# Ledger of designs, part 3: VHH binders against Protein LURP-one-related 7

Target 1, 182 residues: Protein LURP-one-related 7, of Arabidopsis thaliana (Mouse-ear cress) (q8gwl2)
Amino acid sequence: MADSETPYHPDPEDLRRIPVDLFASKKLPGLSSGDLGFADSSEHLVFILRKSSSSLKSLLDSSGVPLFSISRLHNGVWELHKGDVEKRKDLVLTVKRTSKRFSKTESEVSFAGESSENLVIKGVPFQKSCTIYSQDSIVAQTSLMYKLRQIYVGRSKFRLTIFPGSIDHSLVVAMVAIFLQG

## First folded at step 4 (VHH)

Design k08 (from a19 with Y104F Y107T; framework vhh_8h63_2)
Fold by ESMFold2-Fast, scan of step 4:
Structure k08 (fold): chain B 182 residues (1-182), chain A 120 residues (1-120)
Amino acid sequence: as target 1 above (182 residues)
Amino acid sequence: ELQLVESGGGLVQAGGSLTVSCAASGFTFDEYAMGWSRQAPGKERELVAGITSGDSTYYADTVKGRFTISRDNAKNTLYLQMNSLKPEDTAMYYCAAYEGDFLFSETDYWGQGTQVTVSG
């Protein structure tokens, strides 16, 4: 590996030109029991998803600082707000289930505010499978690791691949978390 | 303690039908997602059908159009109706309960299974 500094450091923007893999697991170093962690390819914890109830979750950074609260409304719509569950701030996005077909589930993501391109999420929550689409482009995709013979079902362990784009990784993780909840 | 007991398996000829059942106890059944998985000799365990607490369903491509998953919350029972059975459907069928969300839940709660054998 190159370990010497050059006169110019790599621009963080250039690093976003390649897909980023995060690995979701309940059994990661630094993770509390019951939490779901997202680690990078170097096994460093990046995000923590914490359950308060069946309808309330929090997405936290690696230090345990709340980034977003996730709540399910009585009408079945999910909302993402900035901040923690008790100190919620601005609405960021909503997720609606739009299709309940036997082979695939579909949801639509609507962002709060004036930039109004909706995203579509398609997949099979039971298999930890989803793909997030922005019109003709894939934003992110989950899979049960890249091992050819891995069992699909009943495991919390999966890979999330985030493709180069303008959407923050924390928002991608939050959308995946919402979609895979049912 | 959560307990799942499968029944209804047996020997059936290709083209036939079977219903397998899963009796659940020790938990609030209607709040759990439930599923059916199967494992054939020499193959990995696969999810063939699932149903959420809100009655949304999933089917594997191998069984779509032939199998129907359903639940009876009053009887704490999960069903899998299997039609047009094929020899490749031969497997041990396992009932599973998912504690909470699919994202957080693991299939830590499995039954002992019920054997389905389809002759050609």
Scores: ipSAE 0.093, ipTM 0.444, lowest interface PAE 4.4, mean pLDDT 78

Design k09 (from a19 with Y98W Y107T; framework vhh_8h63_2)
Fold by ESMFold2-Fast, scan of step 4:
Structure k09 (fold): chain B 182 residues (1-182), chain A 120 residues (1-120)
Amino acid sequence: as target 1 above (182 residues)
Amino acid sequence: ELQLVESGGGLVQAGGSLTVSCAASGFTFDEYAMGWSRQAPGKERELVAGITSGDSTYYADTVKGRFTISRDNAKNTLYLQMNSLKPEDTAMYYCAAWEGDFLYSETDYWGQGTQVTVSG
């Protein structure tokens, strides 16, 4: 018999939370030239990543309202602040690259304020491979829409899967954008 | 737009070594990530090695431990040192460049490739 006799159901405490897929592309309806968009599975634009320079980016909502600014510092360190470059507010988190290996890169995420729980990001930015961990749990993971053997580094199209958790989707997108900068 | 010219290919015996190079011109080389892809007749193109502007490297499983990618920013040149060559490494080798930010990799390039033939 088919496994549909005993379909998987989440724990009652998690019934209101499910994994979310976002699709990153430069070729989404509603994007300005040069922007990278994140759309849901129904092709509705959710977030926009805008590049001001190699060291400065903004994450916007679907209406173009700035949520965060991303600044690259020396030695593989990035900071995420609320607001945009003109109206920058409080520091939200810092991402620090902790190791570089031939096939793997690792970074640590430190939240400002009351939270002392760090996240770890592992992957290969060159392959657009990224997995965000909270302790031993996966927060989010990126994957290419095509098999790696059939794509070139530099393709802007990939999928981001966000698993149920306490971290806002906008922060997950920002962390992925930071990590994949290389 | 970034102009790339590959060179250094040739015929080599199995177990031998060869270095191919890629000369870049017209742009700020040290701001770009670079890579090597190869394509054998009748096969799909494969990315074999990559290096970021910060010198972080990537290697495909097929070449890991045998190939080494490096760059000389003063000479605007990318290298691929190939050791312990096998007949299955026979291919046309192409270099590519893109912005160091992999999210925004919209780089046009011009390169004809360099042929590597491994006998044996």
Scores: ipSAE 0.151, ipTM 0.463, lowest interface PAE 3.6, mean pLDDT 78

Design k10 (from a19 with Y98F Y107T; framework vhh_8h63_2)
Fold by ESMFold2-Fast, scan of step 4:
Structure k10 (fold): chain B 182 residues (1-182), chain A 120 residues (1-120)
Amino acid sequence: as target 1 above (182 residues)
Amino acid sequence: ELQLVESGGGLVQAGGSLTVSCAASGFTFDEYAMGWSRQAPGKERELVAGITSGDSTYYADTVKGRFTISRDNAKNTLYLQMNSLKPEDTAMYYCAAFEGDFLYSETDYWGQGTQVTVSG
């Protein structure tokens, strides 16, 4: 029996087998004013991005439980920590801009711990476009303005496609949120 | 209260030039990135040009080499100079302001628009 308040935790096999689409919108049921929500193809809220300041945000699950805090340091590096902004826990990853131009922005993602896993994000934050790369493979991609057979996604919304892989969807959403902030 | 007012649209013959402008108020203009989008009849809205507070520019492939975006921070005004206009450039042109957080502000700050019609 599933608990209706259980955080989003996809099966690891599903992460390797099929692409998953999430749709970002400010106009979703269950959102507070100023929140950005990420919903699945059935319009069910999966993640909430909440802004505390220009340099501080939280990623929450659909029940409003904090998953990660997102903070920008004085040197412009972004850090992702487990937990909420007040009770910050372990460092998960850092994002550093390697190139910032309006026509093209690039960032490098470094994971904390024993892993030597590095990702690269490229895109145009102004257009809500980005692609996350793991070596030669695509981890995820965003695009503005998308239409599905059953779901209309207007121009004020964007689609996030997460390709099959081993990276948690919550981490992909956090990286996209960091990159698209400009 | 952020306000954007576009002007300068009109009817132009193919091969001609036109400059549209956007007057901004209610915010610290020089701290914002600014942009121009357009929407043709029956088409989706397309971002055609953008400019940062540091004057770095973006252009869509459809307009690159023909359009020039610029800003005058002393006048709180954004410009789009359109050269070598084609009938396919016919659209409503919209101004946008971005406070450096493109997730939250990008699509909420579009103005009312100015119509550009290219004939010939």
Scores: ipSAE 0.120, ipTM 0.469, lowest interface PAE 3.8, mean pLDDT 79

Design k11 (from a19 with T52Y Y107T; framework vhh_8h63_2)
Fold by ESMFold2-Fast, scan of step 4:
Order: sequence, then structure tokens, then C-alpha cells
Structure k11 (fold): chain B 182 residues (1-182), chain A 120 residues (1-120)
Amino acid sequence: as target 1 above (182 residues)
Amino acid sequence: ELQLVESGGGLVQAGGSLTVSCAASGFTFDEYAMGWSRQAPGKERELVAGIYSGDSTYYADTVKGRFTISRDNAKNTLYLQMNSLKPEDTAMYYCAAYEGDFLYSETDYWGQGTQVTVSG
């Protein structure tokens, strides 16, 4: 029957052992024109993706504080740097497209330094289809929140599911944003 | 002032082909993703095709294999080539410019539309 030993709401550290859903939308309170917001299941804004140009974006926290700058190089490689464009830039990771067959795209994520294994992102960017792999394990996956018979794809929202692991949610969001933006 | 002007619509027989065009002005066209949406009387507006600045494309399942989207950045013009047209393709066709990805971005940048009527 009822057991009072284990609390229903566990320690926040234990929440990292279950999948977390974030919902991407342009209609959240606190967004500027063109911003893409990522909210939790309670509609609390967690991250903001802000565009400065076609080749320069920023990922901010819910208060508008920059976490990462995202830039596209001449060779098509994307770089993620910690902080904003005016502060110290520590390269965190690079995303490079490794293959494209029709609409299907594959990219490789290389972390700064030699100690981390590369990740692979596979999907169809313009359909918001994205799965991030670490070897044989899934790190994160995007899916359409809902698919109505008469769909407004340009106005639809998508779900990002982050599976339990050691990679910060902010880095997962940044990798998804890079992959889906092309 | 951002402007989008569609043209090329008209009456076509079922099984025929038609190309609609969208002339863009007032913005840096090659930096924007572009899309074609359509709306038939009594129905909701739907995205049928999109194209990114890098020329990657998207097509709705209803038009995949029949429609081709393309852009000419030197002429600031977006195109939609429509083949094997069906009466169900009858709609007002609108072009739109997106500051972000057209699959998760909303936009206020729309043209006035061009009518395509398929008889048959």
C-alpha cells in the first residue's frame, strides 16, 4: 500500500536520471521578435535562442544572460563559444556536417580538447528531426509536439527530449539549434 | 520596407504545370529562409514548401515529388514549380520570408498572394 519512506518529489540531483522535455516556441512571454524560446512542461522559459545574423546566434538563459555564442565559419563549420561576443571566448565544441543524402543530414560534434568522444547528430533539419548519439546511446531527440491534418508547419512547436547523461542541457539545446538552423 | 509580391498564378487543367514567382525587396534576401504557403476557401493555411539560404529544401507530403522550390539570390526572386496539378491544389499561394527556420519560426513577412485554380 502507501509507503512514506520515499518522497514523491526527489532531490533535484535525481531528476538528472530521468528524461527531461523542453518545448520550443516563438510565442512565449519574455521573447523578442525572432527569438526562439525553450520552456519546461510548466511553460517556464529556460533558454532563449537569439539571432544576430544568419551566421551569428546566442543562447541565453531565462533572464537574458548570454551562455554561448554560436558562429558559422567560412568553411560551413559551426563553433560554440562560452559567453557573449564581447567577453572571453572559450571554444566549447564544433559542429561539422559529415554527410547529406537528399534531405537526410549527419553532423559530427567535436568537443574542445582531446579527452571527449565525438557525438553524431542525424536527422532532417528542416523537418525538425534530430537525434544526438553518443556511441550507441541517445543523448537527445526532437519531435513535433503535435501533427494536425491541416498543419501550419512554420507556426508549429517542437519537443526536445533530453535523456539522462552527463551533458549539460544548455549544450544539448545549443547543438540542436545549430543542427536545425543548417 | 520589406515587400513580397507574388505573380504567375492562373487557371490550369488537371495534370498541367504552372510556375509562381515571388519578387522580394527591402531586405537582404539571401540571408532569409523563404517559404510558400497556400490557403483554399474554407480551409486553413498550410506550408507546402520551404528553402533555406543554403538551398536546402522542405516539402509537405501533399506536394512532395510534384512541386519544386528554388531561389535566385541575384534577382531576389523565389519560385515554385508545380507539376501534375490536381483540383485539390486550387488555392491562394503566398510567399513568406523567415528570420529563422520556417518549420519552427513564425513570420509577419507575407505577400498578398497569387490565385491558382486547377480545373478538371
Scores: ipSAE 0.000, ipTM 0.152, lowest interface PAE 14.1, mean pLDDT 77

Design k12 (from a19 with D30S S56D; framework vhh_8h63_2)
Fold by ESMFold2-Fast, scan of step 4:
Structure k12 (fold): chain B 182 residues (1-182), chain A 120 residues (1-120)
Amino acid sequence: as target 1 above (182 residues)
Amino acid sequence: ELQLVESGGGLVQAGGSLTVSCAASGFTFSEYAMGWSRQAPGKERELVAGITSGDDTYYADTVKGRFTISRDNAKNTLYLQMNSLKPEDTAMYYCAAYEGDFLYSEYDYWGQGTQVTVSG
C-alpha cells in the first residue's frame, strides 16, 4: 500500500516522464487575431503568446491568464518577469545572444534567484529551429522537419518537443519564444 | 498590397550557373528579411537561402558553397546566384518576404515561382 506515497516532493515536474510535443500556430481554435498559440497533439490550446510590440510580449495560459511578460532591453538582452506587462513582478530569467551569426545563433539563459544552472540555446531563428541544452543534455527542440507519415504543414506551424526534466513547460515555451524573435 | 514576382528561371546543363531574381512591391523592402524556397515534384518545400535587412545570410546544407543570396534595396530586388548546378536542384523557386520577428513569420508572402530545370 505504498504505491501512492513516494519519498520525493510531489512537484508537477516529477510527473513528466515522457517527451511532450507542442505545436505553435496562429490558426488554432480559441486564439484572438495576432496571437500565437501552443497546442498539444490533440489541438488543445495550452499557451498563448500575445504581442504588444516587437520588444514586448506576454505568455498566457489557455484561459488567457498572464504567466510572464517578455521584454527586450535597449542593449538587446531579453528579460522574463512574472505577471503581465502592467503588473510585472519578479525577474525569472534573462536571455543574451552570445553568437549573432544568422546561420549559427547561440544564446545563454541565466536564471534569477536560486538556480546556478545556465542553459544554452542554439539554432536558426529564421527557420524556427532551436535546441535548448542543459550542459550535454537536451531540454527542448523545435523543428519544421517532417517525419514519416507525419508532415507538419507550412512555416506558420512548428513543433516544440520538451524532453523529461525539471524545467516548467511555460519557461521552455518562453525561452523558445525569446530565441526565435531574431 | 504586397507583391513578389520571380524571374530568370530556365533550362541549364549540370555544372552550369543561373541567377533568379525577385521584384518586390507594396512594402518597405529594405525592412524585410527575404528568402528563396524551392519545391520539386513530390517533395516538400525547402528553404534554401535567406537574407536579413542587415545582410546576414542563411543557406541550407544542400546548397551551401554553391548558391549566393543578395539584395538590392534601391531596386527592391532579391537575387539568388546558383553555381555548380546539379539535377537535384531542379525545382520551382519561390521568393518570400518575412517579418523581422522570425517567431511570427508565416512565409506566406511568396510569389508564383520561377522554374529551374537542370539537365544531364
Scores: ipSAE 0.052, ipTM 0.428, lowest interface PAE 5.1, mean pLDDT 79

Design k15 (from a19 with E99P Y107T; framework vhh_8h63_2)
Fold by ESMFold2-Fast, scan of step 4:
Structure k15 (fold): chain B 182 residues (1-182), chain A 120 residues (1-120)
Amino acid sequence: as target 1 above (182 residues)
Amino acid sequence: ELQLVESGGGLVQAGGSLTVSCAASGFTFDEYAMGWSRQAPGKERELVAGITSGDSTYYADTVKGRFTISRDNAKNTLYLQMNSLKPEDTAMYYCAAYPGDFLYSETDYWGQGTQVTVSG
């Protein structure tokens, strides 16, 4: 990892004013082998997705500090917990597939706690495409930067656009990572 | 320990059919996405077919409509049914296990491979 990289701290006003693009790639500076990195438009690493096992992953900040653990249960539901894989804290959200068709997949996101409405994710995981919806509004959307043949060799890149809103960027990245599993 | 063993390769004439199999052991097979890749001499390894733990499938454009991937979770076995074989399909075919998808990790493990030769 890049040891001197400044931690990612998005301005709260920016989260509500303009869309933010992050770019996912396995070839970003500061990544370890096997990591998937998310960089800003200046190619500065912002988040790292790291595999611990087939059913357990971590989302880290640019300094390698764990933000969330992502785990798949035996019933196929994914859970996001705060903290690292060894020191799991409270449940943040769950993701479950509600529709799985050859041409498109749908998932529902349920936040822990009383006040949050469920989100819906729709897309085609094999094409690295998904859109996260809060009712009729778009929260975030991914698209492949290169079409199709290179995605499975870890050379594909995709863009994640996060639209202005109140949801933390790290949660959006985690939801995208969960949805694109399988 | 995770182990993948391919079998079923051989020599076939152009236009023929062949099924290759991959026997998996040492891991929870039904939690993994599985794939078939191939490599001909002097060429890069190509992913030709993939199947997720939920049975969604992927096929490379070079094999769409001719190859069918399937899995039997009770037998921990992955299959690739190859129809209408062409000389260009001649390659070593490798089984691979993926940790839930193809985005996060290239491959978790590769088998030893099984040779398919198509004469024409």
Scores: ipSAE 0.006, ipTM 0.180, lowest interface PAE 10.8, mean pLDDT 77

Design k16 (from a19 with E99S G100P; framework vhh_8h63_2)
Fold by ESMFold2-Fast, scan of step 4:
Structure k16 (fold): chain B 182 residues (1-182), chain A 120 residues (1-120)
Amino acid sequence: as target 1 above (182 residues)
Amino acid sequence: ELQLVESGGGLVQAGGSLTVSCAASGFTFDEYAMGWSRQAPGKERELVAGITSGDSTYYADTVKGRFTISRDNAKNTLYLQMNSLKPEDTAMYYCAAYSPDFLYSEYDYWGQGTQVTVSG
């Protein structure tokens, strides 16, 4: 295959799609104590992850409006629900650990209510290492940010790169937040 | 105050074995994931082994099958058992602690390290 077909009616938004980098840090303007923020390359806050407990978190937009709640069940499965108080029981997706042995953690993502393709997340949570796969393609990937030749590796922020695709950025952030929870 | 103190390093012949230890204080040790990293002259720091509070382990490909990480929660101590040592294992070895919630964790502390030298 030398060429690919162009869409018959191209969406101008799709034509402008490029990989998006978000930067996770606890030290961003506008955060409350204990919050983890996700900012764009200009350090503008985009999402806030707020911790209620080790098993309960909320993903908020930059204005503090709840988008999703994240909860861990007694069986070890994580659930993502819509953050609306009246719709907290409306399941969006589940994340289940499928492997925790030897070299890395693996998880499977299942979307609620539909026969959609499962996603696979692989990485090492305590290294903030994570790659989300949709079959043979990468949806998103995290990488630890550090200075070259840094002798003392202590505090670090991590980069989340979201590749062009159909999955909403808030869902990608939520999946990363679920996977990186130990 | 969270503190990690490494010990047990020394000089060992190639093919030999050595155990390094990390004494932890100032936090609820049994709730934290723990790790061992090393840095050799002229190289970047490498995470070689990690262990979760549930005893799940990680090993770098360079040490897998030769090194074993373990923990003693009653003694607040982390161990790295190093077997079949190679000259390439010569490095300063550091331990690190990760909070129970890995998403919010940073390396909480890096000690002074313990030097391991492997002669061939």
Scores: ipSAE 0.141, ipTM 0.474, lowest interface PAE 4.1, mean pLDDT 78

Design k17 (from a19 with G100S D101E; framework vhh_8h63_2)
Fold by ESMFold2-Fast, scan of step 4:
Structure k17 (fold): chain B 182 residues (1-182), chain A 120 residues (1-120)
Amino acid sequence: as target 1 above (182 residues)
Amino acid sequence: ELQLVESGGGLVQAGGSLTVSCAASGFTFDEYAMGWSRQAPGKERELVAGITSGDSTYYADTVKGRFTISRDNAKNTLYLQMNSLKPEDTAMYYCAAYESEFLYSEYDYWGQGTQVTVSG
């Protein structure tokens, strides 16, 4: 049967022209207890990160349909697979921590099945800050929501800005979720 | 239920030293990252120091080289040793506990705070 909602797929024109902001919070409407949600600037839920265990998570669309499973293989190594945790299919990417310090962490992203360049993620998971790099270009960046204009936002919330490019937003969210796990 | 209780604040002269402490209960202390934040009147709350379960440390540039964070897992206690204190260090100091997965950490696990006042 057709789902009542279409999975998040931004207009290709927008992916090439303007940055997109997503806002992460545990207190968004429509979330189940323990879920972390990602909403657009209109406060519409776009993605859900669901924890099955410390080493196993799922990234879902706004309707609760699984997009990817996230598995921790060992300390500092994570894999992203298509599909649900029980019916996962193809490996999409691997994230490996290359440097770990409390104030600065670096990880490398390798895509499966192609000769593309690796991505690099740098930041401070403790402060929910990270930047994803594709060579000299920024793919995405997170920052704690502190103050926008004169409106205070809870410190448990953070903003993810995705810059124009060819990488699917769901993959960017998954990479951020993997990196900020510590 | 997670509980954090700060103590050891007080009035000290500029150039002096002070240690504040945080007593933790209701969780497995040695599995959590811990931190200290502060807030002065009319200013935003600032994270000044953090320590992981593996004893790796973080310091804000404003306190680096002057403050030392440490933990005693046997006593479920977090410490902040403050040296070379400045009037600008005057603030309410808050203890915080962070889950091992920082993505799921909440600043809602802060204590009530302990006041540090630096004169001179």
Scores: ipSAE 0.109, ipTM 0.477, lowest interface PAE 4.2, mean pLDDT 80

Design k18 (from a19 with S105T Y107T; framework vhh_8h63_2)
Fold by ESMFold2-Fast, scan of step 4:
Structure k18 (fold): chain B 182 residues (1-182), chain A 120 residues (1-120)
Amino acid sequence: as target 1 above (182 residues)
Amino acid sequence: ELQLVESGGGLVQAGGSLTVSCAASGFTFDEYAMGWSRQAPGKERELVAGITSGDSTYYADTVKGRFTISRDNAKNTLYLQMNSLKPEDTAMYYCAAYEGDFLYTETDYWGQGTQVTVSG
């Protein structure tokens, strides 16, 4: 969190040494109808994804404060902007489908800024499967929960594992949400 | 009101072929990702094929190379061409529509299904 006493160039808040699992579910305490929540392993809500339309979503923190807006352009490119949909429109990144192979989809993530390295997302959106790559390193990976155990597992859940690195967890969640939208 | 109506199911001999169709109404069809799921007796429902609004396709490993999904946006119709059918393909086949959103494991909308039985 930044305030008036925080340096303008703080170290990334989400740099962690251990992998973090988040669990996506629409059946979490504190969610409104139609919301998708991301909770930690103790079922504490961390992020909320809210749908405004098929082409417009918002990513919120656990208190309901908007972090990013997610929008689909007519050319099929997705854009992520900082803050509330209504007022602040600093472009953070774009996501474009680069491969439409029958059993595997690929997307490229381009950050706003002159020197940022692109990320690659590979997976099968229909299976809730994706892996985000930075060069040869894995940033994050999703898996469908019913594949872990078939007895009494709800199909409305999937797991997101975020590996140690410098990329903000909220950006990882946003990229996964964009990729899994088809 | 969104409606999906499946048709074309039936009884087929092993090694045969069959096409099932899904007629869609009540929404802007070309903006939706569409899929075919099936549920066999005693098994969980599985997604066998999908096609995005951008015409990218997906196939489950169990059907890849044998099944072909396609869509006709002018007719608001989804198709699944099934070749080289096996007894294990016997299932109720369901058409599904997604608002371009796979963030949930379940589909936004389901049809009533059409039964495919492969003898053996």
Scores: ipSAE 0.024, ipTM 0.388, lowest interface PAE 5.4, mean pLDDT 78

Design k21 (from a19 with Y58W Y107T; framework vhh_8h63_2)
Fold by ESMFold2-Fast, scan of step 4:
Structure k21 (fold): chain B 182 residues (1-182), chain A 120 residues (1-120)
Amino acid sequence: as target 1 above (182 residues)
Amino acid sequence: ELQLVESGGGLVQAGGSLTVSCAASGFTFDEYAMGWSRQAPGKERELVAGITSGDSTWYADTVKGRFTISRDNAKNTLYLQMNSLKPEDTAMYYCAAYEGDFLYSETDYWGQGTQVTVSG
């Protein structure tokens, strides 16, 4: 019996020791048309972001199983729920724009349930720039994948660096996806 | 199908002026925010100017007061007028188009760019 590939499950020890890089691209093996994929440093697909409509997206694992649904409400607030867009479960978090300028956007993340620390996201969605803060600490940061000699690298390619911490990587990816939706 | 074609770069002496242009096709130009970024050898890509569909503008501190971004929706063309050029402005200049959903819109298009070289 051949070993099946396990789902993305980073060692808890690694979450506290070293930063993890994920690479976002529309051009990865295993993606459907219109999907955005997140791959690890070994180019293995880890997460899939799928657009259902302008106000509704899903974050899936590498096997296409829904993890979260992302919805924009009429008041401009985003909600993240467990499960897919049709079988949504518990509310996980809410994201609200607190400041929006062309050169600088800020959002606050509020977790549902018990008293959890709010997060702040700052950046420029226009240039795929964001940093997620937990108080004085950086949780994650995005940067464009353009280097001087990489003439074929697309503008949609960006690196997401997740710093050591206690927040699930799938939630970090979801927050970045929400923030970069302009 | 979406295309952005930059042009108008060249060699110019310090203190001179250049206008670079970006011709857009394959989308409804007047509904999109547009921007100019540049990258010099050995440096990170810098967003230097942006303009919204409503003609609100933004400039990086490095170019504010010297550069002017504008758009002509009838011609589907974006412009960057560069005055008082410095050797530090030497870079490849790229334009980009942005919808409200930056993950899925034209943010993956950058074209070949147009080279601006300022002698000094």
Scores: ipSAE 0.031, ipTM 0.404, lowest interface PAE 4.7, mean pLDDT 78

Design k22 (from a19 with G50A Y107T; framework vhh_8h63_2)
Fold by ESMFold2-Fast, scan of step 4:
Structure k22 (fold): chain B 182 residues (1-182), chain A 120 residues (1-120)
Amino acid sequence: as target 1 above (182 residues)
Amino acid sequence: ELQLVESGGGLVQAGGSLTVSCAASGFTFDEYAMGWSRQAPGKERELVAAITSGDSTYYADTVKGRFTISRDNAKNTLYLQMNSLKPEDTAMYYCAAYEGDFLYSETDYWGQGTQVTVSG
């Protein structure tokens, strides 16, 4: 009586039990010029990162609705706020570089509100290398995508792997975006 | 149009020295971070050295103390001075340019590479 498969996932919460790969690229179907897109393994756009200036960016959903604004302060601290760049709402988190070495950059993420648990981001932004830690557990990690025989012709994409956990994917993408831009 | 052209590779005996160069054109060179990566057959590409627009430098542990990266902004040229060369330094060496906002670099730009072979 039940012989058909469906593309519907009846329990979206179960998707958080497996690692999720997102692929960052400026050349994705449905993406506007100048934007950086994050797509799933089927090239379906999930998030859009829009640059307003070197110090001001927006993270949008696949429909172009603003989720967060990202701003860099003069002291080098990054702030993530809910909403769009013109009408900022509540502060969500701050990102501060704790190690400024070019070879090994480290940043600390501090959440606004009740949670006192900080995250640590380590990597080499120059190589698009980034790992987000919650204590000793990996939250997410980036890896550069390339073919060995085509490395001389530069068009770079990177993969973001988000491991199962309680942190929203949109926040993980925002933290990666903040860390990789230095 | 951004263009990178590496030169200076060749055959060197172990313990020798070699300087590879990268000539850059088509962009404001002094605003970019620049790097040298290498790739040997069957191995992953390794970032060997990098230099920011502010002249801060990075070196991989495998080359620290032996290699020196430098830039000449007046000549739009990046250099890698390689001393005390070892057979394991044998690789194709690639020049790369990165804009100051690494996330929004439209492409990581690589040249065609220059082959360094160390005998010994």
Scores: ipSAE 0.040, ipTM 0.402, lowest interface PAE 4.9, mean pLDDT 78

